# VH-VL binders against q0aze0: the designs that were tried, part 149

Target 1, 268 residues: q0aze0
Amino acid sequence: MKIILVNNRFKENTEKKAQEIAGQLSALNVEVIIDNGLDEPYAGTVDFIMVLGGDGTMLRAARRYGQRAIPVLGVNMGTVGFLSNIEINELAEYLPLILREEYSLEARMMLEVAVFQQQSLLTRVFCLNELLLRSNSPRMLSFALEISGQKLEPYRGDGLIVSTTTGSTAYSLSAGGPIADPQLDAFIVTPVASHIINKRPLVVSPEREISLHLLEEREAIIGIDGQIKMDFGAENRVLIKRAPHPLLMVNLKAKPFFTSIDRSLQRQ

## First folded at step 7 (VH-VL)

Design B52 (framework fv_inotuzumab)
Fold by ESMFold2-Fast, scan of step 7:
Structure B52 (fold): chain C 268 residues (1-268), chain A 121 residues (1-121), chain B 112 residues (1-112)
Amino acid sequence: as target 1 above (268 residues)
Amino acid sequence: EVQLVQSGAEVKKPGASVKVSCKASGYTFTRYWIHWVRQAPGQGLEWIGGINPSGGYTTYRRKFQGRVTMTADTSTSTVYMELSSLRSEDTAVYYCTRDYEGTYLVSPDYWGQGTLVTVSS
Amino acid sequence: DVQVTQSPSSLSASVGDRVTITCRSSQSLANSYGDTFLSWYLHKPGKAPQLLIYEISNRFSGVPDRFSGSGSGTDFTLTISSLQPEDFATYYCLQGTHQPYTFGQGTKVEIK
């Protein structure tokens, strides 16, 4: 068995714990690859991915490995998030189940984001939560949204979020989007501070293709999962569609999504 | 192991342009943004902008927009910052620094040694 | 722009002293995930800045345990529990949450 341990190099306790866990797994004849984000994703075949950290580390792991159809387990080391399944102090209890492949998998859709300059592809990335188009200045944006070739009336405001259902509790929620069951496949399109009063969040089929471009030159950025930022100008276009593979999330213990989100909202 | 090595000091006249280089080694060049930060004599640190070497995407502080250009050469793992229409207040030490995996939300960790740019007539 | 103000602008200290530097932002530095990107740097003349603390309270690799960070929202603190000779420097906080990224004006820690 070969396992990738994904950790955040910039979090001291996570790196120490990754080394400790790697030693324990090696003693059980498990080959371990440590990915702290410094190098290219491991290119070889692996059986399992263990993510040590919070939701941010899981989002990074999903971008790097989510398209490979490999089981991914989130192991939390601090504040409980939505993407982790077990706590670090529970790992010893669940490790025999992992090694025997005695767990269930939840498929979570991902976005495929392609950014163009004229007809030239600049980059193609995958993400688990969302793409955010946002103004990078006090001036609002004017931009065009197309859904499967259908041109909507122009948007005017601070930006737009195109989210997965997993991302419905992240940026989209803060911008007024709906809470969605993460087991559903859908795009959620949520305006950010729209100056057009009737621009509402849209829930659309994951088979749709979504295209965005600016209608006038402004300072704008696109953000991916709140972690990657790229400048976006009037010469750019972004195309968003369902990624070819979902992220396969490991479930070792019950994930009471609706109860968890309800408790989270009551605290705020 | 991670190193950022910058080009040497420059002396320029007002109105000229300067191009400073930053050569990266010890990590995968395209996984990290490179930011530029300057410090004028007797002043604090000031962020100028950054570049994603993977796509050539750039972001600049507004006051430098139109005067600064950042580029990356993946074949040499080198980032360049060119500043045009130089003024005396552009006299500063210019630093390159890396930021985690194409994101501006994480603190820059490793820094170049700095390049002194002097603008005088 | 998010303004970041450090206090004090300078202080005099002796080896072994406890030093506290504060950093105050004009608005909250938390992002939509609740992450706060406030970091602290040590800077000496003729040398590159060195990362000490990231995300409020996490020590960067190799940074001595006498350095600690704390805070939330708009108020943040760097503490050096027992000042060493190599710690006489200028310290900067950086907010990395909102563009443009902004540094505090610096706090110079000088030998008495």
Scores: ipSAE 0.006, ipTM 0.501, lowest interface PAE 11.1, mean pLDDT 85

Design B53 (framework fv_inotuzumab)
Fold by ESMFold2-Fast, scan of step 7:
Structure B53 (fold): chain C 268 residues (1-268), chain A 121 residues (1-121), chain B 112 residues (1-112)
Amino acid sequence: as target 1 above (268 residues)
Amino acid sequence: EVQLVQSGAEVKKPGASVKVSCKASGYTFTNYWIHWVRQAPGQGLEWIGGINPSGGWTDYRRKFQGRVTMTADTSTSTVYMELSSLRSEDTAVYYCTRDYEGTYLVSPDYWGQGTLVTVSS
Amino acid sequence: DVQVTQSPSSLSASVGDRVTITCRSSQSLANSYGDTFLSWYLHKPGKAPQLLIYGISNRFSGVPDRFSGSGSGTDFTLTISSLQPEDFATYYCLQGTHQPYTFGQGTKVEIK
């Protein structure tokens, strides 16, 4: 068995723990590839991906490996989050099940984001939570939103979020979007600080294509999962659609999504 | 191994433009951002901006906006930084450096040797 | 803008000394996911900066284990446990979390 171990070197003590786990796996005759998120993604075939860290580390792993249809397990190291399945101190208990491939998988849709300048594709990225279009100045944006060729009335405000259901508890929630059952596949389109009282979040089919472009010369950015930033101008267009493959998240124990989110909202 | 090789020293008059190159080798060019950092004589390090060679996406420090332009040529694995309307305070050693992302400066790990740009009459 | 202040601005030390350099930011360097992008660089005149530490405490490949980093939030420290002749240089911290990304003003480590 060959496992990629993704660790978050931007939290103190994670490197030491990653080395300990790699040693334990090697002692069980597992080939371990360590990915710190900074080097090139491992290009070879692997059987399993283990992510050590919080939600941010899982988002990076999903961007790097999510389209390969490989099981991905989130292992939490003391940070509260929604994307991990087990705690680090539970890993020894569950490791035999991992090695015997005795677990269930949850498919989580991902976004494919393609950014164009005129007719030319500039970049294509995948993400698990959301794309954010926002002004990078205090000035409000004016932009066009098109859903599967249907042109909506122009939007005016600070920006727009196009989110997966997994992303419903991330930035979309902070912007007033609905909490969505992660078992559903849908795009959630949430306005950011809209000045138009009747602009509401939309929940649309994941088979829809969503297109955005600016209607005025403005300084704007596109943000991906809060981790990638790209300048966005009036000569640019972004196309968002369902990614070809979902992220296959490993489920070793039941995680009560609705009670977890309810507790988080009570705590603030 | 990873290498970033920059073009040679430049002497320019105030008001002119300068274009510095940074040629990358030893890794997949389009998987990393290239950022530019300068150091004026007797001063500290200053981030100027960065470019994603995959899409040509740029992110500039505001004080340079309108004067700096970064471009990438994927066929030669080369990034260019052009600075226009040069002033005497632009005299500095300019460095290119590799980092994996543009949203944060995560770990600019490999650096070019530096290019001295002197702005004088 | 996030301000980054290094202290001291300069220090004199002998080979074998323990050296500590601090870096303080005007606001937390943790992003919304709890990741902190604080790195340390060694710089000598006529040479490119060299990455020593990234993500608060991670040594870059090939960096001797006498270099260590620690800290959280707004307060960060670089420690050199036993100063060597090649360590006389200027040291910079870099905050990469908030734009514009900011280097500290530098700490010059001079031979006594």
Scores: ipSAE 0.125, ipTM 0.655, lowest interface PAE 6.0, mean pLDDT 87

Design B54 (framework fv_inotuzumab)
Fold by ESMFold2-Fast, scan of step 7:
Structure B54 (fold): chain C 268 residues (1-268), chain A 122 residues (1-122), chain B 112 residues (1-112)
Amino acid sequence: as target 1 above (268 residues)
Amino acid sequence: EVQLVQSGAEVKKPGASVKVSCKASGYTFTNYWIHWVRQAPGQGLEWIGGINPSGGYTTYRRKFQGRVTMTADTSTSTVYMELSSLRSEDTAVYYCTRDYETTYVVSGFDYWGQGTLVTVSS
Amino acid sequence: DVQVTQSPSSLSASVGDRVTITCRSSQSLANSYGNTFLSWYLHKPGKAPQLLIYGISNRFSGVPDRFSGSGSGTDFTLTISSLQPEDFATYYCLQGTHQPYTFGQGTKVEIK
């Protein structure tokens, strides 16, 4: 068995724990590849991905490996979040199940984001939570939203979020979007501080294509899962689609979504 | 290991241009923004701008707009900063640095090049 | 532009001293989602700057636990609990919430 162990180099205790776990796995004849985010994603064949950290580390793992149809397990290191399945102090208990492939998988949709300059493709990235279009200055944006070729009335405000259902509890929630069951596949389109009173969050079929462009020159940024930032100008256009493959998340123990979100919101 | 290696010191006349390189290794070049920061003699650190090597998107501090151009060559994992119409006040050590950003909560300039001294004198 | 002011501009200290440096911004560094991008750097003459703290209070990998960060809104603090010989340097805060990104003017920590 070959396992990729993804950790966050910027958290001192997670790096040390990753090294300890790698040693334990090697003693069980498991080949371990450590990915702390600094190297190219491992290009070879792997059987399993174990993510040590919080939601941010899981988002990075999903971007790097999510399209490869490899089981991904989130192991919580003490951060509060929604994307981990077990705690670090439970890993020894569940390790035999992992090695025998005795677990279920939950498919989570991802976004494919393509950014163009006129007709030229500049970049293509995948993400688990959302794309954010935001103003990078005190001035509000004026921008166009098209859904499957249908041109909506112009938006004016600080920006827009296009989210997966997994992302419904991330930035979309903070901007007034709905909480969505992650078992559903949908795009959630949530305006950020819209100047136009009638602009509401939209829940849209994941089979639709969403495009965005600025209607006037402004300082704007697009953000991907809060981890990638790109300048966005009037010459640019972004196209958002359902990614070809979902992220395959490992379930080793029951972690009911609705009970978890309810408790999390009570603590706010 | 992550490394950013910059080109060597430059001496230029006022009105000339300078192009400084920053070669990255030890990580996926297109996953991180590269920013440029300078320090003039006796002054503090000053942010100039940055580039996303994935797509070549740039952002520049307004005072440098029109004089600075940042480019990235993904085949060599190298970022360039070109500053034109040089003035004596552009004399500084110029640094490239990587921006590690996670979940819109944290970012920091985590790895830095060794610095390139640019001297503008008559 | 967001102005960032450090206090003090310089201080004299001895090995073993507790050192506190403050960083104040002209406007809130919390973005519309409540996230704050404030980092701290150590800079020595002839060397590149080094990241110490990011996201207000997170120590970068390999940074000793004598360094800690705190704060919110417009008021931020870097604390060195017991100054070591290698800590005599200039310290900078950086706000990365609003463009253009802005460094403080620096705080020089000098030997008494």
Scores: ipSAE 0.000, ipTM 0.421, lowest interface PAE 15.7, mean pLDDT 85

Design B55 (framework fv_inotuzumab)
Fold by ESMFold2-Fast, scan of step 7:
Structure B55 (fold): chain C 268 residues (1-268), chain A 122 residues (1-122), chain B 112 residues (1-112)
Amino acid sequence: as target 1 above (268 residues)
Amino acid sequence: EVQLVQSGAEVKKPGASVKVSCKASGYTFTNYWIHWVRQAPGQGLEWIGGINPSGGYTTYRRKFQGRVTMTADTSTSTVYMELSSLRSEDTAVYYCTREYDSTFYVDAFDIWGQGTLVTVSS
Amino acid sequence: DVQVTQSPSSLSASVGDRVTITCRSSQSLANSYGNTFLSWYLHKPGKAPQLLIYGISNRFSGVPDRFSGSGSGTDFTLTISSLQPEDFATYYCLQGTHQPYTFGQGTKVEIK
C-alpha cells in the first residue's frame, strides 16, 4: 500500500508528528510519501491520502489530489472543523481498518475554475469550498454573471461567491447563504454586500456553467477556498464548472452533520 | 538550506528608478509568494506588496500602485521589485520575504532576505 | 487600513525578567472562517526580521519555549517568560487578515 501523508508545516507545525506517523506506517510495510506543501504534488499512483491537520490542510489536499479519485481521510490535529473524520489520538485504533479498506466513502463535489486573460487561459484550478470574487479597494464592483449562457442583470456590490454544498458552511454562510446538505450536488451563488436590494442567493444545478467578468475598470481579487488569491481585472474572465471527479472522503466513524452545524450556530 | 539572497545597496537620485532582486534557493520557488517589506530610517516595517511566481499574480499596497512593479523569473528562481519616481522618503532597507500559498491572508513571513539599502539623495 | 498599535513603545528589562508586549488592532482579525492571522517578529539592527510566533500562539520551529503568544479578536500578547541576552531587540506584530497587511509600530526591549 502507498499513502500520501499531507501536513501543513506552518499552520499546524506538524512536521515531527508527520515523520513519526510515516515511520509507524513504514513499519507496517506501507510506502509513505510526505507532502508538506514545499514540493509539487506527487505524480505517481497511490492508494490512500491521509491529511493531518485542520480544514485548511484538507482544502489544500483536495485542490492538489481531489481529482484523482483516491480515498482521502481527514485526521484532526486539535483544531475545530468539519472536514476531518477522526482525531489524531484515534489513528492507531483505526489504522487496521484503513489497511483492510474497511470504511465507507462520501463523494463531495468540487469546482473547476478556469481564469482567462482575454482569450488565453491563465490558470485552471480545482476547489472544494468556493470561489470568491471581491473588490480589493473601497470602490464597489460592477460585474456580469452568466449561468449556462443566460445573462443576468448586472451585479453591483462588493463581490460574489460561487460555492459547493460542502462550502455552504464556510464563506457563503458568513455572506448570508443557505446551509446545504453536503450530500446534495448544487452550486450556491451568494452575493457579497450587494448594493442592488433584491439580489438573493441562488441554488442551481451542478451541471450549469457560471461565468464572471468585470463591467468597469476596477481592481478585484479572485479567491479560492480562502487559500489562493489572484488579481482580477476587466481583461479577465472566469469560468466555473463542476469538476470531473468528486473528492472521495473516508468515513471511519459517524459524524452527524446537522447536529454539528446546529451546535456551531448556537455558539455564535 | 532555504534562503533568499538580495542584490546590493543602491544610491539613486530623486526621480530615478531602482530594481532590487531576490534569489530563492532550497525550496520549490513556485509554491510560495514572495513579498516586499521596507523599513525607513527610524521607522517601523511597512508591507509593499507580493507576487505569486507560479502565475505572476501581484498584489500591491495602494500607495505604491503605479510606482511599483514586481516580476518573477522562474528560470533563475528570482523575484524583482522595481520602484520608480523615487523620492527622499523612499530611502529604506528593502526586504524580500517568503509566505506559503498566499490567500487573502498572510499566516507569516517565515524566511527573509538580508535586506537591500536604497538611498535616495541629490 | 487596519491600524495595529503596540504597547509599550519601549521598555527596559534585566536578564531573567518576564516581558509582556501587547498588540491591539482597530478591528477584529478573525476572518470569515474564524481564523486569525497574527504573527510576531524579532528584529535587530543590521539583521533581517525573524519569525517567532504565527497564528496567535504557535511557536515557529527553532524558537525557544520562553516565547509564547495569546489573544483573540483585537487584543494580542507576546510574552517572554525569562529574558535572555539575545532577546534585547525590537518586536513587531503583523496582522495578515486584512489588506493591506500592517505591522505594529514596534516595541524596543532595552537592557536595564
Scores: ipSAE 0.006, ipTM 0.510, lowest interface PAE 10.4, mean pLDDT 86

Design B56 (framework fv_inotuzumab)
Fold by ESMFold2-Fast, scan of step 7:
Structure B56 (fold): chain C 268 residues (1-268), chain A 121 residues (1-121), chain B 112 residues (1-112)
Amino acid sequence: as target 1 above (268 residues)
Amino acid sequence: EVQLVQSGAEVKKPGASVKVSCKASGYTFTNYWIHWVRQAPGQGLEWIGGINPSGGYTTYRRKFQGRVTMTADTSTSTVYMELSSLRSEDTAVYYCARDWEGTYTLGPDYWGQGTLVTVSS
Amino acid sequence: DVQVTQSPSSLSASVGDRVTITCRSSQSLANSYGNTFLSWYLHKPGKAPQLLIYGISNRFSGVPDRFSGSGSGTDFTLTISSLQPEDFATYYCLQGTHQPYTFGQGTKVEIK
């Protein structure tokens, strides 16, 4: 068995912990590749991806490896989040199940985001939670939203979020979007501080294409999963589609989504 | 072997422009940002800005907006930093450095050797 | 801009000494996901800065284990457990959480 071990390089002592776990796995005849984010994603074939860290580390792993259809397990190393399945102190207990491939998989949709300058593709990225379009100044944005070629009335406000169902509890929730069952496939389109009273969050088919562009010259940014920022101007256009492959998340332990989010909402 | 190699020292008069190059090798050029950092004589390190070669996206410190332009040539794996309207306080060693991604910097890991830019009349 | 202040600005030490340098930020360096972007550099005249520590406490490849980092929130520390001759240099911390990214003013470690 060959496992990629993704560590959280943004937390203290993560390299040391990753090396320790890699040593334990190697002692069990597992070939381990450590990905601390400094190098390119491992290009070879692997059987399993183990992510050591919180939600942020899982988002990075999903962007790097999510399109390869490889099982990905989130192992929490401190702060509890929504994307991890087990705690680090439980790893030894569940390791025999991992090695025997005795687990279930949950498919989580991802976004494919393509940014154009006029007709030229500038970049293509994948993400698990959301794309955020927002103003990078105190000025409101005026922008166009198209859904599968259907042009909506112009939006005016601070921005817009296009989210997966997994991302429904991230930025979309803070902007007033609905809580969605992450096992559903859908885009959630949530306005950020819209000046138009009747602009509501939209829940649309994951088979649709969403297009965004500015109607005025403004300073704006595109944010991806809260980790990547790109300048976005009136000459740019974004095309958002469902990514070709979902992230395959490993379930070793029941993690009830609805009771977890309910507790989170009661905590302030 | 990751390497960043910069162009040689420049001497410019006030009001002129300077363009410094940084050639990358030993990794996939478009997978990493390149940041520019300078150090004026007797001063500390100052971040100027960065570029993502995979789209030409740039971010600049506001102090340099309108005077700094960063570009990337993916065919030669080279990043350029051009600073215009030079002043004597722009005299510094300018470094290019590789970084992981664009939203945050974890700390640029590999650095060029530095380019001394002297602005004097 | 997020201000980053190092203490002390300079210090004198002998080979074998334990050296501690502190970095304080004007606001928290943890982002919305709890990740903290704080790194440490060694810089000598005529050479490029060298990354020592990233993500508060992770040593970069090839960096000796006498270098260690710690901290959280707004207070961070670089420790050199037993100073070597090649360690006499200026040290900088860098915050990478908030743009513009900002360096501390530097701490010069001089021979006593």
Scores: ipSAE 0.006, ipTM 0.553, lowest interface PAE 10.3, mean pLDDT 87

Design B57 (framework fv_inotuzumab)
Fold by ESMFold2-Fast, scan of step 7:
Structure B57 (fold): chain C 268 residues (1-268), chain A 122 residues (1-122), chain B 112 residues (1-112)
Amino acid sequence: as target 1 above (268 residues)
Amino acid sequence: EVQLVQSGAEVKKPGASVKVSCKASGYTFTNYWIHWVRQAPGQGLEWIGGINPSGGYTTYRRKFQGRVTMTADTSTSTVYMELSSLRSEDTAVYYCTRGYESTYIYDYFDYWGQGTLVTVSS
Amino acid sequence: DVQVTQSPSSLSASVGDRVTITCRSSQSLANSYGNTFLSWYLHKPGKAPQLLIYGISNRFSGVPDRFSGSGSGTDFTLTISSLQPEDFATYYCLQGTHQPYTFGQGTKVEIK
């Protein structure tokens, strides 16, 4: 068995903990590859990916490895989040189940984001939560939204979020979007501080293609999962569609989504 | 290993433009941002902006917007920073530096070029 | 812009001394996922800056054990446990959480 350990090198003491876990796995005859974020994603075949950290570390792992159809387990290292399944102090009791492949998998849709300059593809990136288009200045954006070739009336405001259902509890929630069951596949399109009073969040089929471009030159950025930022100008266009493969998330322990989000919202 | 090698010193008149190069080697050029940082005489370090060679995406500190242009040539693993409408206060040592991956908000600057002195004098 | 202030602006020390430099930001450097992007650099005249610490407390490859970083939120510290001759330099902190990225004004460590 070959496992990738993904860790968050920016959190205190995570490197030491990753090395300890790698040692434990090696003692059980598991080959371990450590991904601390500094190198290219491991290109070889692996059987399992273990993510040591909070939601941010899981988002990075999903971007790097999510399209490979490999089981991914989130192990929480003290940061509260929605994407981890077990706590670090529970890892020892669940290791036998991991090694025997005795777990279930939950498929989570991902976005494929393609950014163009004129007619040339500049980049393609995958994400688990959302794409954010926003103004990078106090000035309001004017932009066009197309859904499967259907041109909507222009948007005016601070920006727009195109989210997966997994991302419904991230930036989309803060912008007034609905809480979605992660077992549903859908795009959630949530306006950010729209000047147009009747622009509502949209829930659309994951088979649709969403296109965005600016109608006037402004300083804008697109953000991916809150981690990657790119300048976005009137010469740019972004195309968003469902990624070819879902992220396969490991379930070792029941973590009821609705009771978890309900508790989180009541404690604010 | 990882090296960033910059072009030589430049002397320019006010109102002119300067173009400084930074040639990267020892890693996959398109996997990392290249940022530019300057230090004017007697001053501290000041971030100017950066470029992602993979997509050609740029980000500039607002005070330089309209005067600075960053470009990348992937065939030669070279980044260029061009600064126009030069003023005496643009006299500084300009450094290129490698930012962590293409992940913008996680940047720290691990490897640095040797620096290029740009002098703006009448 | 996020302002970053270092203390002290300069200090005099002898080889073997423990040196502490602080860095304070005008707002929190933690992003929504709890990650903090604060790094420290050593700079000598005529040389390029050199990374010492990233992500508050992680020592960069080849950096001696005498260098350590700590802190959270808005307050951060670089400590040199036993100053060596090659450590006489100017030190800068950098916040990488908020655009534009901003450096502290620098702390010059000079020989007594």
Scores: ipSAE 0.000, ipTM 0.437, lowest interface PAE 14.1, mean pLDDT 85

Design B58 (framework fv_inotuzumab)
Fold by ESMFold2-Fast, scan of step 7:
Parts: C-alpha cells; sequence; structure tokens
Structure B58 (fold): chain C 268 residues (1-268), chain A 122 residues (1-122), chain B 112 residues (1-112)
C-alpha cells in the first residue's frame, strides 16, 4: 500500500508530526510519500491520501489530487473544521480500518474553472469550495452572469461567489448564502454586497455552465478556495462547470453536519 | 533539480527599456508562478510582480504599473520582464523566483535565479 | 501596503552567539483559513537570496537546525542559536498574505 501524507506547511512544526506519522506507517509496511506543498504533486499511482490539518489543507489536497479518484481522509490537527473526519489522537485507533479498506466513501463535487482572455484559454483549475469574484479596490464592480447561455440582468456590487455545496459554509455563508447539505450536488451563486435590491443567492443544477465577465474596466481578482488569486479584467471571461471527478472523502466515523454547523453559528 | 537561469547584465541609458529573461528547468513550468524581485545598491529587496505561465496572468506592484510587462513562453519555459522608461533609480540586481507551490496565493519564494544587474547610466 | 518592519537594522555578533531578529507587520498575516505566509531569507552580496524559514517556523530543505522561527499575528522572530561564520549576512522577512508582497528592510549581521 502506498499513501500520500499531505501536511500544512503554513502551520508551526507540521513537518515533525508528518515524519512521526510516516514512521508509524512505514513500520506497518506502508510506503509513504510526504507532500508538504514544496514539490509538484506526486505523479505516481497511490492507494490512499491522508491529509494532516484543517480545512485549508484539505482544500489544497483536493486541488492537487481530487481529480484522481483516490480515497482522501482528513485528519484534524487541532482546529474545528468541516472537511476532516477523525482527529489526530484517533489515528492509531482507525489505522487498522484504513489498511483493511473498511470505510465508506462520500463523493463531493468539485468546480472546474476555465479563464479566458477574449477567445483564448488562459488557465484551467479545480476547486472544492468556491470561486470568488471580488473588487481589488474600493470601487464597486459591474458584471454579467450567464447560466447555461441565459443572460441575467447585470450585477453591481463587491462581487460574486460560485460555490459547491461543500463550500456553502465557507465564503458563501459569510456573504449571506444558504447552508446546503453537502450530500447534495448544486452550484450556489451568492452576490457579495449587491447594490441591486432583488439579487438573491441562486441554487442551480450542477449540470449547468456558469460564466462571468466584467461590464466595466475595474481592478478585480478571482479567488479559488481562498488560496489561488488571479487578476481579472474586462477582457477576461470565466467559465465554471462541474469537474469530471468528485473528491472521494473517507468516512471512518459519523460526522453530524447539521449539529456541527448549528453549534458553529451560535459561537460569536 | 529546480533551476532558474537569467540573462546577462545590461547597461541602458535613461528613457530606454530593458528585457530580462529567466529560463526554468527541473519542474513543470506551467504549474508555478514566477515573480520578479529587485535590489538597488544599498537598498533592500523589493517585489515587482509575478506571472502565471499557464495563462499569462500577471500582477504588478502599483508603482511599476504602466512601466513593467511580464510575459511567458511555454515552448521554451522562459519568463521575461520588460521595464520601460528607465531612470537611474532602476539600477538594481533583478531576480526571478518561483512560488513555493503551485497555488499562486502570494506564497513564500523558494528557488531564485542568479540575478541580472541592470545599470542605468548616461 | 502592509508595512513590515525588522529590528534591529544591524547587529554585531561573534561566532557561537545567539542572534534574534524580529519582524513586525502593520496588520495580521493570517488569511481567512488561518494560514500565515511569513518567511525568512538569507542574502549575501553577489548571491541570490536563499529561503530559510517558511510558514513562520518550518525550515526549508537543507537549512541547518540552528535556524528557527516563531510568532503569530503581527509579531515574528528568527533565531540563530549558535552563529557560524557562514551566517554573517543580511536577513529579510517577507509577508505574502496581502498583495503586494512586502519585505522587511533587512537586518545586517556583522562580525564583532
Amino acid sequence: as target 1 above (268 residues)
Amino acid sequence: EVQLVQSGAEVKKPGASVKVSCKASGYTFTNYWIHWVRQAPGQGLEWIGGINPSGGYTTYRRKFQGRVTMTADTSTSTVYMELSSLRSEDTAVYYCTRDFDSSGYYEPLDYWGQGTLVTVSS
Amino acid sequence: DVQVTQSPSSLSASVGDRVTITCRSSQSLANSYGNTFLSWYLHKPGKAPQLLIYGISNRFSGVPDRFSGSGSGTDFTLTISSLQPEDFATYYCLQGTHQPYTFGQGTKVEIK
């Protein structure tokens, strides 16, 4: 068995813990590849991906490996999050189940984001939570939203979020979007500080194609899962659709989503 | 092994333009942003901007906007930085450097080119 | 721009000394996911800068264990536990959390 161990290099002393866990796995005849983000994603075949960290580390792992249809387990290192399944102090208890492949998989849709300059494709990226279009200056944006070729009335405001249901509790929530059951597949389209009174969050089929472009020259950025930033101008257009493969998340124990989010919303 | 190799020293007159190249090897060129950083004599390090070679997306520090242009040639794994309307204060060693990972979210810069001295003198 | 200030601007030290350099930012460097993009670099005349520490406290590949980093929020520290001859250099912190990237002004470590 070959496992990729993804750690969060932006948290203090994570390399030491990753090496310790790699040693435990190697003692059980597991081949371990440590991915701290320094090198390119491991290009070989692997059987399992173990993510050590919070939600941010899982988002990075999903970007790097999510399209490979490999089981991914989130192991929480200390912060409360929605994407981890077990805590680090539980790893030894669950490790025999992992090695015997005694777990279930939950499929989480991902976004495929393609950015164009006029008619030319500039880049293609994948993400688990959301794409954020945001002004990079104090000035309000004016932009167009199209859903499967249907042109909506123009938007005016600070921006727009196109989110998966997994992302419903991230930036979309802060912008007033609905909390969505992550078992459902849908795009959630949430305006950011809209100046147009009747602009509401939209929940649309994940089979639809969403496009965005600016109607006025403004300084704007596109943010992907809060980790990738790209300049976005009036000559650019972005297309968003369902990614070819969902992220396959490992379930070793029940995680009560609704009670967890309810408790989080009560904390202020 | 990751390697960034820059073009040689340049001497330019005030008002001219300079174009510095940075050739990457040892990794997938289109997966990492390349940034440019300079150091003027007796001064500290100053970030100029960066480019995503995968699409040609650029971001520039405000003081250089209108004067700097970054481009990438994926067929040769080379990034270029062109600085126009040169002034004496642009005399500096210019470095290209790779983002720490493929995310492009203003991450630490890991591998650096050897530097290119640009001298602006009459 | 986020301002990054180092202290001291210069110091004199002897081989074997413990050296501490601080870096302060004008605003928090943690992003919305709790990630902090604060790194430290060593720079010598005629050579390219070298990454020493990233993510506050993680050593880059090949960096000796005498180098360590710590801090959170707006206050960060680089420590060299026992200064070696090759460590006489200028040190820079870099914040990458907020655009634009901003370096500290540098701390020059000189032979006493």
Scores: ipSAE 0.016, ipTM 0.582, lowest interface PAE 8.3, mean pLDDT 86

